VHH binders against Formin-like protein 12 (FH12). Designs and how they scored, part 41

Target 1, 299 residues: Formin-like protein 12 (FH12), of Arabidopsis thaliana (Mouse-ear cress) (q9c7s1)
Amino acid sequence: MASNCEKMLSKIKIPLPDMLNAVLDLDSSAVIIDQIKNLIKICWSKEEMDRLRNSAGGDKEVLGKCEEIFGELMMVPRIEPKLRVFAFKVEYPSRVSDLKMWMHTIIAATKEITGSVKLFRIMQTSLTMQVLRGSNVECGLDSLVKLCDNVYLMHDFCKLLDFGNDLVHLEAASRIELETITNKMQELFDIEEEVNDEFLASENDGANFVGYRNVVHDFLCTIDGDKQLLNILYAEVGGLVNSYIAEYPSGVRFKEATNILTRFVETFYKSREEIERQAEAEKEILEKRKMNIKQNGNL
Key: E = the ipSAE of ESMFold2; O = the ipSAE of OpenDDE; V2 = 0.75 times the mean of E and O plus 0.25 times the DockQ between their complexes.

## First folded at step 17 (VHH; framework vhh_7qbe_3)

Design k7 (from i4 with S108E; at its last look DockQ between E and O 0.82; V2 from the best seeds 0.00; counts 0 for: pae E 2.7 > 2)
Fold by ESMFold2, look of step 17:
Structure k7 (fold): chain B 299 residues (1-299), chain A 123 residues (1-123)
Amino acid sequence: as target 1 above (299 residues)
Amino acid sequence: QLQLVESGGGLVQAGGSLRLSCTASGTTDYMGWFRQGPGKEREFVASISSSGSTIYYADSVKGRFTISRDNAKNTLYLQMNSLKSEDTAVYYCAVDLSPEQWKQLWEEGYDYWGKGTRVTVSS
């Protein structure tokens, strides 16, 4: 019969001694990260092991394998924290890279939004035109929502303007939640705390762990340096988002405001493509008329 | 080139009256007035269609201000009665732009808004 311990054990495909040696050497091979995560889950299965021992029936192979794995885990001092430190070290570079990329995208997009003269002109004009015509539009962003719903007015704007390269990061920024960045930053603080706790606790683990302690120390130094950079970027994101909202007040949060702009830009370029297709079709009609006139005159 | 010339502003006591005018170049559909108080954003005051048949007012001025236009003189008017200290602002003329006027504005980088005319209401 299947158990939570048996299910987790079936996902471990590398021999446990090889996996534990990789942890002790802090070998950051990516292939074992999923199996390390499964091993961490086994560390919390003590209650399941006790339940299996006390059951009236059971699979002797499953119980024997579970006891072997648990026995191996108990030979390493604080194996659960060590496994988490190893998993953190393997995943850490991608976590930092993602945060940098997300914050860079928001920084670039907000600078583009507040720096675009063409966007400012369109919002100023759209708001003024709609209010003159009796609309109850409250702000420039609200006027863009209503502009997207007015095909003829959008057509007029598309004939006369092109944003060029003003808003190239806008769409990517529209997919980013600021709250997600905050939560992922907090996860990094939690990682640093756990790594530091294990470094301090490992002082009494013995001579076999001196190499481990040196690598963990170096990892802590790396984390501290990256936190300085990430905090600087986070502060810049906050300042630029506040400036963007202040310049284009709407009573909505960053994500909603940025989605309005993204929808507007998408609608703008769809309308511009239609205008270009219409112009090409008219040229082809005129060229055919000229050919028909020339051919008739040659009869 | 779009030219909006506002005039008629001045210092007026609360409860008094003032008449603003604006001369615009070219033919337009809607014309109207906006105002900007000290440290505030520009806000809508009133608008009128080219035929004169459709008129809109901001709630804050309804019943006190009257917008009108003289198409023969290409001139827009705002009669302001029962003035309050809240009406203190620079008043700007606005027009519904033709496609050619939009193109000129954007290509040349000119500000849509003119200098305006200042109205100061003393309580």
Scores: ipSAE 0.366, ipTM 0.787, lowest interface PAE 2.7, mean pLDDT 80
Fold by OpenDDE, look of step 17:
Structure k7 (fold): chain B 299 residues (1-299), chain A 123 residues (1-123)
Amino acid sequence: as target 1 above (299 residues)
Amino acid sequence: QLQLVESGGGLVQAGGSLRLSCTASGTTDYMGWFRQGPGKEREFVASISSSGSTIYYADSVKGRFTISRDNAKNTLYLQMNSLKSEDTAVYYCAVDLSPEQWKQLWEEGYDYWGKGTRVTVSS
């Protein structure tokens, strides 16, 4: 079992004391997240250290280094929670950014879908025409599914319509699961609680950790602010999605609806390309015929 | 511009009859009737092909309603017999769109549906 210690030793680019200082300053500028993760693993593996100590086959030098690392780590009160807080701090901007991006994408897509007059018209027209022709279609979305399978109808629509340009965020939204957003938000909030716990516990760490406590406090304030914003966005997403789904009698889920729409748009573009290709081919044929006639006429 | 004008609606007693008419501005492959009752969604009633050889009815109106069309007059008809309270609705005419009509629909945004004609069946 390549000891987490061995792996860490192989990847250490900065001295441990410097790394620890970075952790206590919550300064991520000089530290790689993987190194922090490795340290966290080392903190959990008291058992692994014992195993390493008892393993007759371990490199004594590596063991010594590991012991040194462990010793240094143990000098810091609650080093594991502090490492976790630091790890969270490092990843925090990206996590928040991702959540914001996902929610904004969904919001934008939903607004585009619900606000698209063209989409509404195509669904209504498709539905009506299909129903008139004896198709068992229940709603506009179903009609689009069937339309994708009807090349003739699709071609007719493609000849007449410039469609899809107003649904800019549809594809991106189709790749986002609402559950993922919910889970990631919850995870963020759970970790916030852990940070808060560490903050409270740090009150007894002594005078040397006042600076640490201050930076953690600042971080908590940042999290609180972001949490409020994320909750607002989340509420907006929920409202829009629910409203959108409510408009479809079939009880289609948001993801399903977006998938259907995405497929339709893709099929539409493919059909359009095919029509254009055919038109070009026909032109070429006609031009060749004209040339042949001219050549034969001059003979 | 596609124009659909429905007529023939009115108040009728249960068990009574009405004949609806729809005049379209052009000939289409399929024509049909939809209806929307109070608090209900618009639902299919009947459709007929240009030749009259293909006809579809909603299950709820089979045996009671008869759809027909006069292509020369661009007129669609719905003979409604044995009317029930459940048949109370605004009835709308529907047609297949020509390519030109589709273009107008999408570019000019005209309303596909006519005003409809109201049928009220009293108990």
Scores: ipSAE 0.586, ipTM 0.868, lowest interface PAE 0.7, mean pLDDT 85
ESMFold2 (binder alone), look of step 17: mean pLDDT 82; pTM 0.838

Design k8 (from i4 with W106Y; at its last look DockQ between E and O 0.73; V2 from the best seeds 0.00; counts 0 for: pae E 2.03 > 2)
Fold by OpenDDE, look of step 17:
Structure k8 (fold): chain B 299 residues (1-299), chain A 123 residues (1-123)
Amino acid sequence: as target 1 above (299 residues)
Amino acid sequence: QLQLVESGGGLVQAGGSLRLSCTASGTTDYMGWFRQGPGKEREFVASISSSGSTIYYADSVKGRFTISRDNAKNTLYLQMNSLKSEDTAVYYCAVDLSPEQWKQLYESGYDYWGKGTRVTVSS
């Protein structure tokens, strides 16, 4: 706690009273989240303060400052919950944005995958050819895995197929875990409950905190609105993912499927680049030979 | 354009025999048969190399089915003996595509599979 106080003191850009006013106004324009986090850590009991006082190694100046901060904090009813609400408010836009982005990415990727005629044709052709040749492949995705391991077959495909950028969101989606989305949403909702609790508790804080209650109320309304939207998106994600998985009898999980597809796309592009390089090299060789023949013929 | 035309299907009693034929528009390295039963996924049945030296069978049809091909006629055959109710399916011909055929198929967006021929085995 002493260390936190020291860190806070070292990073204080605004006076504590101003910071507290910002907290009560839920105004994040002038406050750094790290400062708020530090204040939350300083919200210790009187007993903890006494422990700090009795600690043989503390800087007296630092202790004095900490006491001052503590005293000021204690003037605000339920300062810790209020700080937490403020911290949440500061981070709230980014959290919601991230969730929306992740879910939209998954939705877009899934739609691209399921709607890609090119991908379907590649998988179908690959699967059929491999099976005809005695390979133990069970599904299209499995065939892509095998195709990635067969350089010659891959090159043949690359020469013939114009596989474009139909899967724009695939790579991004492969980096997103559905569990992360679920956990982050739950976390958001849990914190909402805490905000609500603080709102309810603040009813008895007095006339000076009416403004605080109003801004918290507005914030809760915002959260409620966003929650509804997030739930709709989440439902869509779930529906699409389930539908996608159902199309692959091998029981492959979404992440695994996206990883396989990502690997395939990467391998495909690499192979294409190699083929193009080889073609250019061959062209150069041929041109050199032609030049030599012309030179020798003129001799 | 790749064309596959399957024929020879029909109704047969259990223990009976049928011979399927597939005519392809060109020669390929490998040719084979797939089948799709009611409510089931399409499954591999048999395949044969251009020389006939390499043949593969699904375990479920080994000893009962014989695959053969006539390259001069670009025709694939499947002799099915000792037919069982489980063999009821639409049978499809498959070919190992040439590079030109791959390109054409891929660009056209047409289905790789033909119409197939229906085999029904009654108990």
Scores: ipSAE 0.670, ipTM 0.912, lowest interface PAE 0.6, mean pLDDT 86
Fold by ESMFold2, look of step 17:
Structure k8 (fold): chain B 299 residues (1-299), chain A 123 residues (1-123)
Amino acid sequence: as target 1 above (299 residues)
Amino acid sequence: QLQLVESGGGLVQAGGSLRLSCTASGTTDYMGWFRQGPGKEREFVASISSSGSTIYYADSVKGRFTISRDNAKNTLYLQMNSLKSEDTAVYYCAVDLSPEQWKQLYESGYDYWGKGTRVTVSS
């Protein structure tokens, strides 16, 4: 039992008062983040510490160190929530950046898909040709699946067409699950709620915590501004995705449609790469033959 | 370069008949008909191979419509019998595209679909 506390104590490398002052000032020094995580784990062990404090026969030196650390943590009102607010503040910018990146990727990909004249014409041509020949295809997307399965037709296709920069964000968007964005948005708003709860609860902590409360207030203002922007992006994602999938038969989802398009584009560029590799190999053979002719003619 | 000209549309009473035609100016394999009703998506109607031996129909027109082809005149026909109000649409001729025609379509910006011929079934 004391071994767990001893292991945690060895991870605290900065004097505890300096760390607590940094937490209360909400100083985002990168060196402190691992120490804060260790402090949070110690707070989770308070029941174990109470049991250790009252036991007889345990190692008194380790027990004394554990009690000293726990005692210092108990001097700060609501230390565990305060530590969580600090951890949120340190990691918050990356959470917002990830959400913005994911939503902008989906927005960009959806606009590229719906705005690509080349993709539209390929899907209409492929669908029309296959339906005329009696194929049971539901939509242009299904016709692309069947096109991908024909290696020779795909090779002819990629000689005649180049998407250029039409679908640059498609592959990245195919890795994004919409439910993940929804869940991550909710996690961020749950963070706001927790930070606000600590701000309100800290009202009567005293004059020593006025600086802390001012920093937490500023953090809440930042969260409010980002929440407004993220909700606007989320609404745009929803509208664009719904418009995009509405052009296909009932039951087609964003992931299904996007995966079909991604496979088509991947097959297209793999075929183009193979054609280019064969052409380069033929060029090298011709240059070697030209060099052999020169050397033989010089003799 | 392929040219397709649709004709034969008009106003017809329910239960009546109408014959559409489409003239092509080139060699083609499959030819067929699509239609687009008011506020609806364009849908397949029928198709026929160059030999005339392979024919496909949409379920909604089986037994009522007959597709045929005169290769000497490069002309496609659609005989429509027992017409219903839901047959009201603009009817479009379509043909298989060769690889070269695919390239021309993509580079030219021309719409694959022409003007079509309008069929209105009343009653």
Scores: ipSAE 0.407, ipTM 0.820, lowest interface PAE 2.0, mean pLDDT 78
ESMFold2 (binder alone), look of step 17: mean pLDDT 82; pTM 0.840

## First folded at step 18 (VHH; framework vhh_7qbe_3)

Design m1 (from j1 with Q101E; at its last look DockQ between E and O 0.57; V2 from the best seeds 0.00; counts 0 for: pae E 3.0 > 2, unsure alone 60.0 < 65)
Fold by ESMFold2, look of step 18:
Structure m1 (fold): chain B 299 residues (1-299), chain A 123 residues (1-123)
Amino acid sequence: as target 1 above (299 residues)
Amino acid sequence: QLQLVESGGGLVQAGGSLRLSCTASGRTDYMGWFRQGPGKEREFVASISSSGSTIYYADSVKGRFTISRDNAKNTLYLQMNSLKSEDTAVYYCARDLSPEEWKQLWESGYDYWGKGTRVTVSS
């Protein structure tokens, strides 16, 4: 445990008083997230420090450095919650940006999927043709899975259809899991609760913490504003996704449907590329034959 | 243009029989029947190849319905026996289309699905 304290001390590169002042002012310009996380890990109990003293036996230099850090941390009321609030504030812009990007991607992709006349028509055509020929196909989406295994039929469709800009966000949306969005939204709002609890508890910390309380209050206002926006986006995602999957058998989920469509589009364009490559090769062969005939005087 | 005209529907008592007909224009490959019950999605019923040698049935109608075809008249038939209330639906005739035929249908402005013929089975 004394060796672990030495390792953690080596990761702290800003003087501790300056770092503590930056944390208390919530000034992210002076402190990086990894150093904040290391400070949180150093906030051990008095009992753990006593065990280290007894176990170390006599290494005063390591113990003295650990005690100095611990002593400084103990001067700040509720330093561990305050460090967590600081870490949250540093991470917060990235968390919101990721959520916005994920939800906008799903919204865009879902609107493209449900609005594509070309996609609707190929699913209906493929479904009808396959069931007439005895395939056990449940829906248009399932028919696309089976179409991918029919090279000749896929080639026919590739000659006559190009999705263009219909499905631009599809591949990006296929990498996004709705449960991840739900979990990340909940984590962000649990952070709001913890920040608010520290704000309320800090009322009794004294005049030296009025500045800290003002910054935490402003942070809570920022979170509340973003919560309103994120809830609007989340509701829109839910409505669009429900409409999208409602046309499939009741067991089909967003990720399943979206992955099937992504695989189909990938297979479609791979087949299209092969057809174009073959056509170009045949054109070159015919042009060479025509040139040979002209060189030989129609012989 | 591909046009399919269904006929032969009507009201029948449970356990009864009906025979549906569908006339196509021009040469056809696979043809078949679909149906759409009240508040339900359109579903497959039966299909038959151009030669008549290959026939498929949905499990729900197997043994009760018989699909057949008269190529001289370009007419598809569905003999429906032992009718149940669950068989109440509008019945649609269908044929397979290539992607090129699909494109031609869409450019013409005609709907792939016809009017259908209504079958009502009273219990």
Scores: ipSAE 0.307, ipTM 0.748, lowest interface PAE 3.0, mean pLDDT 79
Fold by OpenDDE, look of step 18:
Parts: sequence; C-alpha cells; structure tokens
Structure m1 (fold): chain B 299 residues (1-299), chain A 123 residues (1-123)
Amino acid sequence: as target 1 above (299 residues)
Amino acid sequence: QLQLVESGGGLVQAGGSLRLSCTASGRTDYMGWFRQGPGKEREFVASISSSGSTIYYADSVKGRFTISRDNAKNTLYLQMNSLKSEDTAVYYCARDLSPEEWKQLWESGYDYWGKGTRVTVSS
C-alpha cells in the first residue's frame, strides 16, 4: 500500500483535491485513468492503512502523505464507488465503440457470406463433385475443407474460377467471438447497475453533491440510450447468425464456419498466386529459349 | 452448354418400379443421381464411375435402386424398385465436370443441374 501510495504520489501531476473535483464532475479530460485506478486500489486497502499505521518501520513522511490522501478521500461519501463510476465513464466510449464495431463486423460478414452467389456456387459445385466421387461430405462447408486439402483440385478451381474478394469482413469476423460480445455487453450492463446504485445512494450525500448527481444522471441516460442501440444490434447479430447456421447441419458453429471460410479464401488466393508465379516463370523460360534460338541462328 | 436431360419420371404406386434416364452431352468419370423432395434439401441418391466398377448408393435407397450407365449412348439409368412415398422427389442427374466445363459454368453462370424429372409415389 505504501508502494502504491508512493507511486501514485510520484505520478500525481494534479493536486488530489482537483482530482476529486474532476471525479465529482465526471470530467475525464482532467485526470489520467491510471491515477484513478491507483486511488481505487488505495481505497480497497483500508485494512492496509491500519497496518501502515502500526508498522514502526515506515518512512514517516510517506506515511504522512498517505494519511493525507486517505483523509481527503474520506471526506467524500462513498469515494470508491464514485471513483469506479468515473473510471467507467472514462472507458465507456471505447467499450461501446468496440461492441458496435464487433457487432457491425459480424453483421457485415454474415451478410457477405449469405449474399455471395460465388461462394454458394463454389460450395455447391465442390460438394456435388466430391459426393459423386464417394466422399462423405455432408455440406458445402465440409466440401470446402476437403477442397483445401486437395491441392490439385484447388489448383483447378483457381485456374478457372475467380472467386474475388467478396468477403471483405470475413477475416475480421473470424477473430470475433460471439461469446465475447455477450460477455462484454453483460459487463457493461452490470456496471450500469453499479452506476445506478451509486446514483441512488448519492441522494443522501447532501446539497454539495447535487451537481454530481446531475452529471451521473446524465451519464445514466447516455448509457440507457446506448444500451438500447446495442440491444438492437445484438438482436440483429443473433438473427443473422442463427439464420446462417440453420442452413448447415446441426452442430456447426458460427466460428467454425467463419474459420473454414477464412481458410478456404486464404488457400484459394495462395494457390492463385502460385499459379501466376509458375506461369510467369514458364513465360520467362520460353522467352529465353526464343532468344537463344535467334542468337544461334544468326551465328 | 452442359446438357443433362432427365426423363422417366411419373406417378407410381408404392411398391412399384420406375426407370429414370439421363442423357449427357459428354463422357465423364462419374455420373450420378440426386433428388429433392418437398420441403427437403437436395440429397445424393447414387453415383457410378466411368467403367461402372465403382458405385455408391445412399443408405436410403440401397438394395432398392440400381444405377447403371451406357457410355456409348452417354446415358445414365436409375432403376427404382420397391418405391416408397419417401422417394417422392424431383430427380436430377449430375456429372463430373471437367476443368473446361467448370470454367464455362463459372463464366456463364449456367446451372449444371438439369430440369429434373418428377417422381411421385402414391400410397
């Protein structure tokens, strides 16, 4: 605790009272979040404060400074919850932005996948061909997996077919787990509840905290608005993903599907590049041969 | 254009027999039959290699259906015996595509599936 206090003190560029005022104003521009996190840690260590007081071996100056910090913190009712609210406020835009981005990415990718006529044709053709040959392929996705494993077949596809870059968001979507979205949304909602609890509790903080309550109230309103939007997006994600998955045999997960598709796309493009390189190499060889013939003929 | 023309479909009573034919525009290593029942996805029925030495059947038709081919006529056959109501479907002929055919299919947007022939089994 002493070390944390010392570290905090060493990093404090703003007087503690000013920091606290910023917290009460929910002014994120005035304070570094790391400082707030440190203060939160200090608040949790009340028990350690007593230990510090009893520890005969601590630097008296450091102890004094720590006591001063604690004294100032104690003047604010429920300072820890307030600090947490502030910390949440600082991180809030980023959290919401990330959620929106993730959901939009999934939505876009799913629409691209389901709307891709080329992909559908590739899958159907591949499936049909493999099934005719006695493969145990059950669906288009499985056929793509096998196609990726068959270099010769893939090369044939690459030479003749142009899949293009129709799945722009596929790779990004493959990196997003639906569970992460769900968990992060839930976390956001849980924190909202905490903010609300603090808001309710702040009713008894006195006349000096009316401004704080107003700011917190406004923040809650913002959260509520965003929550509604996020829920709409989440519903859309769920609908699209479920619809997509329903097209495949039971047991295929969205992540698995996106991974398979990603692998296919990557393999396809790599194969194309290889074919192109080979073609260029052959062309060069032919040109060299022609040149040699011309040179020998002139001799 | 890849041409597969199915024929031989019709109405038959349960327990009855029907023979389907498919005329192909060219020779392929594998030819086969698929079917699509009402409200169901298209499913594999049977396939046969160019030599006829390799034959595959769906479990649902094994022992009842016989696939054969006449390479001289570029014709595929499906003898369906002991027909059941579950066999009611549009039956489609399929063939193994050459690289050139794949290219044509891909460039033209042509559907390599024939129009199919409807088989209705009445109870």
Scores: ipSAE 0.450, ipTM 0.829, lowest interface PAE 0.9, mean pLDDT 85
ESMFold2 (binder alone), look of step 18: mean pLDDT 77; pTM 0.782

Design m2 (from j2 with Q101E; at its last look DockQ between E and O 0.81; V2 from the best seeds 0.00; counts 0 for: pae E 2.4 > 2, unsure alone 56.4 < 65)
Fold by ESMFold2, look of step 18:
Structure m2 (fold): chain B 299 residues (1-299), chain A 123 residues (1-123)
Amino acid sequence: as target 1 above (299 residues)
Amino acid sequence: QLQLVESGGGLVQAGGSLRLSCTASGRTDYMGWFRQGPGKEREFVASISSSGSTIYYADSVKGRFTISRDNAKNTLYLQMNSLKSEDTAVYYCARDLSPEEFKQLWESGYDYWGKGTRVTVSS
């Protein structure tokens, strides 16, 4: 038990008063973040401190350090919530930026997929040809799976067709889980409630906390504005994805459909690169033969 | 030149018969018929190989429709008997495309599907 206390104390490398002042000023230096996370781990209740006193077993130095830290933490009303608000404020810009990027990627990819006349034509032509021959395929997406598995047919398509840059966001979108976006949105909203609760609870903390309260209030206004924008994006993602998935048999999910398309596009361009590499190698061999004929013809 | 021309559609009473035809250019492998009813997706009807030895039918038309082919005239036929109101649709001719023919269609910007021929079954 005494070694557990010493282990936690060794992680605090900045003087506690300096860290508490940084929290109250909402100073977002990167060095402070790691120390704040360590402080959150040692926010002990009075009950926990009493258990530590009973188990220290005459180690006066360990107990004295723990009591000093406890005393300083207890001088700040609701210090643990204040530490969490600080940590959230520092991480907030990157959380919003990631959500926006993920949702914009899905929006762009879905618009590219549903708007590609080239992709639609390949899917419908492949479907028609396979059905004429008695195949049980029922949609264009299923026909692309079978097209990818036929190396000779894929090779012929790669020689003759060009998508251009119709589907540039597809690969990035295939790596994004819709559930991850939903979960991260919910985490943001849950933490906003904690920030608001601390703002309200801090009303009578005294004149030393008026500056803190003003910064937290401004932060809440920022969060509310961003939440409105994120909800608009999320609704757009949902509508576009639902329209895209509706074009396929029931039970096909966004990830399944997007992975099939991504595999098709990757296979298509890999085949084109190999064809181009072979053509360049043949050109070089032919030019070498022409030079050898000139040299031998002059002998 | 790659377009298929359907003909023979019209208005017919339930229980009646109609014969559709489609003229193709050049040598073709599989040919067949699809149809699209109001507000529905295009669906397979029947297909036949170049030799005529392999024939497929959708379950909804088995026993009532007969697909046939005259390779000397490059013409595909669909004999439709015992017509029902659910057979009302635009009927489209379809054929295999080689990768070269598909590339030609792709570069020209023309649609794979022609205009079709309308069949309306009353009552």
Scores: ipSAE 0.355, ipTM 0.803, lowest interface PAE 2.4, mean pLDDT 78
Fold by OpenDDE, look of step 18:
Structure m2 (fold): chain B 299 residues (1-299), chain A 123 residues (1-123)
Amino acid sequence: as target 1 above (299 residues)
Amino acid sequence: QLQLVESGGGLVQAGGSLRLSCTASGRTDYMGWFRQGPGKEREFVASISSSGSTIYYADSVKGRFTISRDNAKNTLYLQMNSLKSEDTAVYYCARDLSPEEFKQLWESGYDYWGKGTRVTVSS
């Protein structure tokens, strides 16, 4: 703790009172989040405070400084919750942005997948052909898996089909876990509750904290607004994903489906590139042969 | 474009028999039958290789249906015996497409499925 305090003290470019004022103003521009996190850690260690107080062996000067810091922190009612609220405020925009981005990505990808006539035709054709040949495929998605394993068939598809970039968000969506979205949303809501609790508790902090309460209140209002939007997005994600999954045999998960599709798309494009390279190489060979014939004919 | 024309569908009583035919305008390695019942997805019924040496049946029709082909006539057959109400469906003929044919169909947006022939089995 002493080391942490020392480290913190060494990094603090802003006086503690100013930091505290920033916290009470929820001014995220004035303070580095890491400093706030360090302060939070310091606040949690009541035991460490006691240890610091009782540690006869430390640098008296450092101890004195730590005591001063603790003293200043203790002057603020519920300083730890306030620091947490501040930390949350600082991270809040990024958290919300990430959630929105993830959900929009999933929405877009799902719409692309379900709306892709080309993909549908590929799946149906592949399925039909494979089934006729006695392949054990149950659905179009399964047929894509098998198609990826059949190099000859894939090459034929690549040569014949113009499968454009219809699935722009597929790769990005394949990297997103629905559970992550759910968990992060829940975390956000849980922290909101904490902020609300602090807001309620701050009613008794006195006249000097009226400004703080106002700022926290405004923040809560912002959170509430965002929460409503996030819930709408979440509902849309759920609806789309469920509808999509319902089109496949029981047991297929969204992540599995997106992975299969991603693999297919990747394999398709790689195969296409290879075919193109081969074609170019052949062309070059032919051109060289023609040139040689011309040269030999002129001799 | 290669055309598939199904025929032979109709109303039959449970336990009865029906023979479907599919006439193709060209040769193919594999030909087969699919069916789509009311409210159900299209499902595989049977397929047969060009030589007739390789035949596949769906489990639901195995022992009751017999697929055959006459290459001289470019015709595919499905003999359906011991028909059940569950066999009620539109039956479609399908073929294994060559790459060239596939390309043509793909580019044209043509549905390679025939119009199908309706089989209704009454209880």
Scores: ipSAE 0.332, ipTM 0.755, lowest interface PAE 1.2, mean pLDDT 85
ESMFold2 (binder alone), look of step 18: mean pLDDT 75; pTM 0.761

